# Designs tried in a protein design chat: VH-VL binders against q9zuu9r114to356. Part 3

Target 1, 243 residues: q9zuu9r114to356
Amino acid sequence: IAWKDLTVTMKGKRKYSDKVVKSSNGYAFPGTMTVIMGPAKSGKSTLLRALAGRLPPSAKMYGEVFVNGSKSHMPYGSYGFVERETQLIGSLTVREFLYYSALLQLPGFLFQKRSVVEDAIQAMSLSDYANKLIGGHCYMKGLRSGERRRVSIARELVMRPHILFIDEPLYHLDSVSALLMMVTLKKLASMGCTLVFTIYQSSTEVFGLFDRICLLSNGNTLFFGETLACLQHFSNAGFPCPI

## First folded at step 1 (VH-VL)

Design n06 (framework fv_nisevokitug)
Fold by ESMFold2-Fast, scan of step 1:
Structure n06 (fold): chain C 243 residues (1-243), chain A 123 residues (1-123), chain B 108 residues (1-108)
Amino acid sequence: as target 1 above (243 residues)
Amino acid sequence: QVQLVQSGAEVKKPGSSVKVSCKASGGTFSSYAISWVRQAPGQGLEWMGGIIPIFGTANYAQKFQGRVTITADESTSTAYMELSSLRSEDTAVYYCARDSWELLGDYYYMDVWGQGTLVTVSS
Amino acid sequence: SYELTQPPSVSVAPGQTARITCGANNIGSKSVHWYQQKAGQAPVLVVSDDSDRPSGIPERISGSNSGNTATLTISRVEAGDEADYYCQVWDSSSDHPVFGTGTKVTVL
């Protein structure tokens, strides 16, 4: 996926629209993790939604998005999008939840749906949890927040998307769970998936796992490129790379 | 076009149990989850539990855990809610409702409701 | 324990606008659904997913949700709008729906 001069405007109280994302340029490749990073109100979630075709009707988008050399937006079902907060069904096991998701979303025979579910379980390192209840109920033992987050991502993977957009995959995770999540996502990317996700801030260890970064501030792109190049870019200006 | 039809009113003695039925008519049963919600006279709505018929899995509110059992029979498109150890405080209208199972995640809501079953617990 | 707080009652004159609030911490990040219950009847879904109207629900009924407050707005109120109204969200931590305390709308 690649985008050129992408600008997104949202209607404010005034008659004129506010520019939330201003002339963004970037790209993400299969097998890589591309991170959109920035403080609150930097436009990172809006940019992510624009790339995924999930802007509200009140928003206007200008510029071009390319997928496999085509100007057209991705066909529905060829990508996955994971919200920052997702609801899971605690009375189901991980495998049951994913099988039901596959039954609702995929065409074809049950054996094909079983195989995509098992593939998603393995891709998200959920094999040891496949037969456990998702939980979340006050009297039910279940998955911890990091494991629940991996289940929400696995749900999108049953459709075998080529591109996966994730809005703040580390939201509400402790530092150890966040590191494990990033290692899991890096493994998923290595299997050929194009990962694009947003992050407010990260630890040094987590930052080192990113392939590319798009650093936003007030809708403006401060930097786009490889993670190591970001460090050199700001070092040359006499400052550390903002994380 | 789907409608949920519940069994008729019941009068029970304290300490007994009651089993209310909810039959789906005019549509698919297994594609949706079924919730049970009660309402005591003059009070608000209180969720008791629900079931996903295709998996046979049920989930219960903590207040009713150990006293309520929710089951479903897909062959008859009927869900059941059994409440045991009845007390006067259990006097209420009991509703079954179809959950928006087609919209997983944060869009989980109840779009079709049964007519309600009045259960009166008195000596 | 996620709790949805509603005012117990709202009085409104015919033709005026009634606003029913549903308050909870960060409720704007959740999808809020609204049910109308007339005396002696089962609840009816009137708004789903913050602002979507089911088929058959008049355009006078609308919803919004932001920050710590979700609001059901009934414009040009009619006598037939008199009912109890309940908000509802899905609580992911307990894996069950949570209903608001309910608001009795009286059209006088």
Scores: ipSAE 0.000, ipTM 0.384, lowest interface PAE 20.1, mean pLDDT 78

Design n09 (framework fv_nisevokitug)
Fold by ESMFold2-Fast, scan of step 1:
Structure n09 (fold): chain C 243 residues (1-243), chain A 124 residues (1-124), chain B 108 residues (1-108)
Amino acid sequence: as target 1 above (243 residues)
Amino acid sequence: QVQLVQSGAEVKKPGSSVKVSCKASGGTFSSYAISWVRQAPGQGLEWMGGIIPIFGTANYAQKFQGRVTITADESTSTAYMELSSLRSEDTAVYYCARGPSYYDILTGYEFDYWGQGTLVTVSS
Amino acid sequence: SYELTQPPSVSVAPGQTARITCGANNIGSKSVHWYQQKAGQAPVLVVSYDSDRPSGIPERISGSNSGNTATLTISRVEAGDEADYYCQVWDSGSDHVVFGTGTKVTVL
């Protein structure tokens, strides 16, 4: 997908519209990982939601989004979207949770829904956890944050989206879990999924795994392009890439 | 499994330079930070700096700025630390250690694998 | 300038619990890692991200981090736990790895 001159305004606390995203331009290719990066209040989550057609009713969007060469208003739910913090059912196993998600959301026969669930488990490296309880905060012990995050993404993969938007996939993950998540997402992208996700900040090591970056600050795009070009851009301006 | 193997012990004169190597095996070299940490006899751990091989970017502790150079050779999966203008106070065991990131304030910065250490003795 | 303060030594009898503190202003907002170093050996990561245990580390070793103090707890202490222990954080303000002053644990 691509977007041109994309501006998002939201109703301000003083009854005036605030521009949260200002004239954003960019694109994400099939089979690649495109990252929207920036500090708190940079507009990264708002841009992600605008691209996914998930803006609140109080928001207005200007500019154009293109999917496969056509102007497209992205309808709500037509692509996969993973929230930063997701609700899981702790009393279910991973496989049960994904299977019930498939039953509720997919048309088709039982054998196909089973296959899609197993594919999602495999794609998110959850095979060793498939029969474990998801668990909860009080008395049920279960999955750790990294595994819970992968279950949240697997739930969206059951719908077989071609484009998957993820809000902060590394949020609250330790270094080992974050690296496993990035390797898993890179594998998913190599299988043809277009990934667009937000990150507050990343290590230079993790940064190197991204195909493209859109760097935001206070609604403005500071940079958009290939990861290595970001380093060149800021080096040529006399500064390192602000990551 | 990941393994970090360092070059052997060295004895150097004051004012000279020393270059220590750290060869990584068992995992991906280019995508992991390699840091250098030293420990003087009977003292604690002191971070000197590190490098992200894929980016060629090195970051140095202020105390060593201008005296230390950290480099990486992706083709041989080897990181290097060169310390110049050696003084007797530089006598220490020098470790390489694998860390994930210099700038990742979201997940933190841990050292999951360590080299065996290289003793550098500076004496006249 | 950010400094992690540890007690220089802790003595503990076999089977008892050893607690090693790591103190710094607002350390609870940072991820704390702990390393064990036995004489003549390289450090070994024993606790990561405040409370996570790497593969192979016994359940007797645990961590916590809140406010101005992070704590490494070794329950049912064994002779093999005798070592120097270091806490460590990343200080984003200075772009530096900061190690604690170190604590020598002696098992009597």
Scores: ipSAE 0.000, ipTM 0.392, lowest interface PAE 19.1, mean pLDDT 78

Design n10 (framework fv_nisevokitug)
Fold by ESMFold2-Fast, scan of step 1:
Structure n10 (fold): chain C 243 residues (1-243), chain A 123 residues (1-123), chain B 108 residues (1-108)
Amino acid sequence: as target 1 above (243 residues)
Amino acid sequence: QVQLVQSGAEVKKPGSSVKVSCKASGGTFSSYAISWVRQAPGQGLEWMGGIIPIFGTANYAQKFQGRVTITADESTSTAYMELSSLRSEDTAVYYCARDKSGSYYWGEAFDIWGQGTLVTVSS
Amino acid sequence: SYELTQPPSVSVAPGQTARITCGANNIGSKSVHWYQQKAGQAPVLVVSDDSDRPSGIPERISGSNSGNTATLTISRVEAGDEADYYCQVWDSSSDYWVFGTGTKVTVL
């Protein structure tokens, strides 16, 4: 995926229009992790939604997004999008939840294909939790936040998307769970899934796992490129990279 | 360019176990599945199981469940197949093969095969 | 479990066409792969995904798959085509690889 001169405007509280993302340019290469980083209101979620074709009706987008060299709509099932918070069904086991998801999303003649569900379970390191109830009710013990987050991503993987957009995969995760999540996503990318996700900030350990970074501030792209190049760019400017 | 090299022939007693190795050279090891296929003298090909190294996930044919264990070591780019409780009927050539399924979905062809390992079970 | 049935043998004269069938219920909905195995050697992939030919495989070897029968066709047969041939499919219902019973092609 690639984008050029991508600008997104939204109707502001005291303005008739406001530029939330300003002339963004970037690429996400197959099988790699590209991270959009920035503080609150930097435009990172808006850029992610623009790339995924999920802007609200009140938003206007200018510029171009290319997939496989063409300006195409995203066909159903070709791309996945994971919201920052996902509603799960606590009365189902992880495997049941993913099977029902596959049944609803895949053509009817494929509903008996259990291999896509088992592959999603393995891809997200959920094999030890496959038969455990998702839970979430006060009387029903269930998965912890890190495991629930991995289940939400696994739900999108049953569609075998070529590119997966994730809004804040580390949201509400402790540092150990966050590291496991990033290692899991790095393995998923190495299996051919192109990952584009947003993150507020990261530790040095987590930062080292990224292939490319798009650093946003107030809608402006401060940097786009390889992770090591980001460190060199900001050190040459006389200040540290805001990771 | 990519090759699968298997360990040498083995002669085993009934009731013992055998562990055959399959080392990948050139190309990527982790991104492809490795399947094990056996062939008894004068018989056809029989799939035993396979593993996707990056996940550590192994699938086994029902006939061999409980008796076969397939593992992989990504650091040495080597897959292993261990068959226990050997019987004379287990005398066969054992092949490893690269299953292009190696992503998170099975079903691709076996495009590269090891040279085969003869395992003879006799007293 | 799902079973792939092949004729045990096929005899063909040099220059003629050999056809090897692989039969199973609704096999046309699955991707069929074909392997050639010469005496004392490991199998070699000759057709993948019903009809795709790997680099280095002669154009004389082709595949098709529809309904309940997949077919491997070897045209203008040469002595070097004498081998055992196996079809293969992934059975998604059981999550297992299935090989056909094998066909010995004899070039007389």
Scores: ipSAE 0.000, ipTM 0.407, lowest interface PAE 17.3, mean pLDDT 78

Design n12 (framework fv_nisevokitug)
Fold by ESMFold2-Fast, scan of step 1:
Structure n12 (fold): chain C 243 residues (1-243), chain A 126 residues (1-126), chain B 108 residues (1-108)
Amino acid sequence: as target 1 above (243 residues)
Amino acid sequence: QVQLVQSGAEVKKPGSSVKVSCKASGGTFSSYAISWVRQAPGQGLEWMGGIIPIFGTANYAQKFQGRVTITADESTSTAYMELSSLRSEDTAVYYCARDTYYYDSSGYYEGHFDYWGQGTLVTVSS
Amino acid sequence: SYELTQPPSVSVAPGQTARITCGANNIGSKSVHWYQQKAGQAPVLVVSDDSDRPSGIPERISGSNSGNTATLTISRVEAGDEADYYCQAWDSSSDHVVFGTGTKVTVL
């Protein structure tokens, strides 16, 4: 996927439109992790949604998005999107929840649907939790935040998307859970999935796992390119690369 | 897995044109630019131009402006370089190369050529 | 016109260090890449972005770039290092890629 001169405007309070993303250009390679990074109000979530075709009706988008050389025409199931906060069914086990998702969204026979569910469980390192109740409300023991986040991503993997957009995969995770999440996503990318996701900030260790970075501030692109190139770019300018 | 495979050698007469092809694999067309670089016998490397297939934008070296046309066919993942008004001085090996360059609203960021085609010898003689 | 000037040739004995320079006004402000070309073969990227080494390239090969000179350094030279070497940079004023004049490295 690639985008050219992508600008997104949102309606302001008094009939004025604000440019939330300003003339963004970039691309994400198959089998890699491309990260959109920036502080609050940098436009990173809006850019992610624009690329995934999930902008609200109040938004206007200018510029172009290309997938496999074509303008934004994606077949059903070719990409997935994971919201920052996902609604899960606490009364189901992980395997049951994913199987339910497969039954609703995929055509075909039960054998195929069971296979894709098991693949998703393995891909997200959920094997030890597969028969555990999702839970997470009063009177019900369930998964912790890290496991819940991996289940929400696994739900999208059931459809075997070629591109996966994730809005803040590390949101509300402790440092150990965040590291496991990043290692899991790195492995998923290495298996052929194109990952594009947003992050507010990262540690040096986590930053080193990214293939590409798009650094945003107030809608403007400060840098786009390979993670190592980002370090070289800011080092050459006399500034450390933002973490 | 990444490969750039070029068309075979050509022998052309002065004043004619030649069109060399470069078929790219490994996801090259969706994520990279393709540049064309030539090398005359016993001479150095000379950049002719490049194209970003997904944006449909091509850029040419000033020396070749007006004589060279670089195009891309995304359906076949094939880039083309057509050079017109051929002269004996155009006898060279022509390479296509995968360009890691990236584009922003300020212009082109520098890139490098991580994979090269095998080269196509074009001989211009009568 | 912006030109990257290299010495035409460098001779070096096996086990010694070869240094190939790439000179241009304020080249240290640009990213410089280096290519190795053996006789009858296509060029191969050996250094990207001044000093980064692609996978599979020996650690004996390194790069630097400062002021008006970029340098490719090949330590503990082997017979297999005999080749032509080219530097490359981007000229922002003309929006085009420029290659160096090339250096023939001979291992005697």
Scores: ipSAE 0.000, ipTM 0.384, lowest interface PAE 20.5, mean pLDDT 78

Design n13 (framework fv_nisevokitug)
Fold by ESMFold2-Fast, scan of step 1:
Structure n13 (fold): chain C 243 residues (1-243), chain A 125 residues (1-125), chain B 108 residues (1-108)
Amino acid sequence: as target 1 above (243 residues)
Amino acid sequence: QVQLVQSGAEVKKPGSSVKVSCKASGGTFSSYAISWVRQAPGQGLEWMGGIIPIFGTANYAQKFQGRVTITADESTSTAYMELSSLRSEDTAVYYCARGGWGSEYYDYYYGMDVWGQGTLVTVSS
Amino acid sequence: SYELTQPPSVSVAPGQTARITCGANNIGSKSVHWYQQKAGQAPVLVVSDDSDRPSGIPERISGSNSGNTATLTISRVEAGDEADYYCQVWDSESDHRVFGTGTKVTVL
């Protein structure tokens, strides 16, 4: 996937328009992890949604998005998208939740839904949790934040997307769980998936796992390129690359 | 409870440079944009530029590009503004101000809710 | 360059309402902030994001923004409201904070 001069305008709190993403240029390749990194309000979630074809009706997008060399719009359902917060069903086990999600999303497909669910469980390192209740809140003790986040991603994997967009995969995770999540996503990418996701900030260990970085600040692209090139870019400008 | 404390008044000769500091108290320094605004005697507010410390990103007003350098030191929670090639017209009070409304507001979109006390820079021969 | 135009001065009697305008093409599409500056003091944010009032700012002070004009309204004016007032926006085209020309409010 590649994009050129991508600009997004969005209504403000009082229905006024403002440019949220300004002339963004970038690309992501199969088998790699491309991260859109930036502080709150930098436009990273908006850019991610623009690439996935999931902007709200109040937003307008300018510029071009290309898939496999062709100019195209990414319609809803063609690629996987994982929200920053996903609602899970606490009374179901991980396997049951994924199976019922597959039943709802895959009617009429000519393949075994159970096989796809098991593949998703393995891909997200959930085999040890497959028969545990998802749980949540005071009534039921269940999965911890790291496992719940992996279940949310596994839900999208049952559709076998070639491109997976994830909004803040590390949201509300401690440093150990965040590192495990990134290792898991790196392994997923190595199996041929194109991963594009947003991150607020990363540790040194997590930063080293990225293939490409798009750094955003106030809608502006500060840098786009490979992880090592990012370090050189900021070093040459007299500033270290944010980690 | 965040405060911005600026360095003391300076008297400089034409052609020299001045470097003003702005130290933030509390753990909010890295997560907010810091702007530099000046005000000449009897005149209005003029934005010079700003920096987002966590990203090292500096933006400058066109009028000051080439003469102003804005930097930040996250370890001491201090932002700096250096203005070179000083002339008498640069005599002004220089303010630093924090943009944003909470820890998630790192950019220039939001209003400046905390201001330093100001630093008077006088350029005289 | 994008410019915010304010009247240079506004005079109001105590207890009356002062209205300060900030004019620019399509300013209603931008978030307008207002600052109050008293003699010898640093500016204070009195209205954020068109109409939001920071904690500690009296309810007599309010803001609005639509079309080509943003307005700061000070009702039941007191002597302590005497100050210079500045509007401010972030201009996305130039990536700059733009200040208005300033308005001196005198309470007579």
Scores: ipSAE 0.000, ipTM 0.416, lowest interface PAE 17.6, mean pLDDT 78

Design t01 (framework fv_tiragolumab)
Fold by ESMFold2-Fast, scan of step 1:
Structure t01 (fold): chain C 243 residues (1-243), chain A 124 residues (1-124), chain B 113 residues (1-113)
Amino acid sequence: as target 1 above (243 residues)
Amino acid sequence: EVQLQQSGPGLVKPSQTLSLTCAISGDSVSSNSAAWNWIRQSPSRGLEWLGKTYYRSKWYNDYAVSVKGRITINPDTSKNQFSLQLNSVTPEDTAVFYCAREGDSSGYLPFDYWGQGTLVTVSS
Amino acid sequence: DIVMTQSPDSLAVSLGERATINCKSSQSVLYSSNNKNYLAWYQQKPGQPPNLLIYWASTRESGVPDRFSGSGSGTDFTLTISSLQAEDVAVYYCQQYYSTPLTFGPGTKVEIK
């Protein structure tokens, strides 16, 4: 996927338009992890949704998005999108929930449904949790935040998307869970899934796992390129990379 | 290339058990991207899918409702083959039986490789 | 179960002429989320197993001549042989792989006039 001069505006109550993303340029290569990083209100979620074709009707988008070398206004079909907060069914086990999702989202053949569910469980390192209740309801023992986040991503993997957009995969995770999540996502990317996700801020260890970074502040792109180039860019300017 | 080689021709008496084997070369019977199917063909029913076996962390089987309860499809990883057992056969089970591979590394594919076929006649 | 039907049951076509075979499914085999039709076409010559020609309704299998083409969506599908050759004399089957049990059409026999 690639984008050029991408600008997104949101309409206010008085027909006021505010630029949320300002002339963004970038790309994500097949099988790599591209992260959109920035503080709250930097425009990172809006940029992610623009690339995924999931902007609200009130938004206006300018510029171009290209998928596989072809101009694409609204990506259809093979893309997955994972929301920052996902509702799970606490009365089901992880495997049951993913089977249920497969029943709703895939054609009705049991072979493919079982195959993709087991693949998703393995890809997200959920094998030890597959038969455990998701929980999260009052008085129900369940999964912790890290495992719940893995289940939400696994749900989208059931559809075997070529590109997976994830809004804040580390949201509400402790530092250890966040590192394990990023290691899992790096392995997923190396297996052929193109990952584009947003992140507020990362540790040095987590930052080193990224292939490319788009650093945003107040809608403006401060940097776009390979992770090592970002470190060199800020180091040569006399400042550490602001991760 | 993938090749499927079936057990020889057969004559089975009514009420007995029909047993066929499909040997696989060029792929593993425990491949995560494949499923191993049995299909039969007769003038009265045409091409009829009977069932499949496949490996995804553990072995699974799916069977057609029309034969469920008298059919078993089993893999043999040591010999890289899979078999069909059909119990209580009747003359209506007379057909050419095929084994077939479903899928490739991308998955969601139809039958890309077939065995040569085995004619099974059920008569007294 | 998804029931597959084909028309005609048989057809005789002169060498070099166009052959058209129709296939209908009792319910849609189009999966809207990926916009793919879970439909395949097979060719079967006497004494041989079926051979895959087309999958995803219109994608030609490797090694299949370009005179074979598939079209259609949802419930109505067509296999076209643009210029029939002698080696194309066979029975042609459509198959859905949308839902179990996997089901085939009854076949269309193509012969030379």
Scores: ipSAE 0.000, ipTM 0.453, lowest interface PAE 14.9, mean pLDDT 80

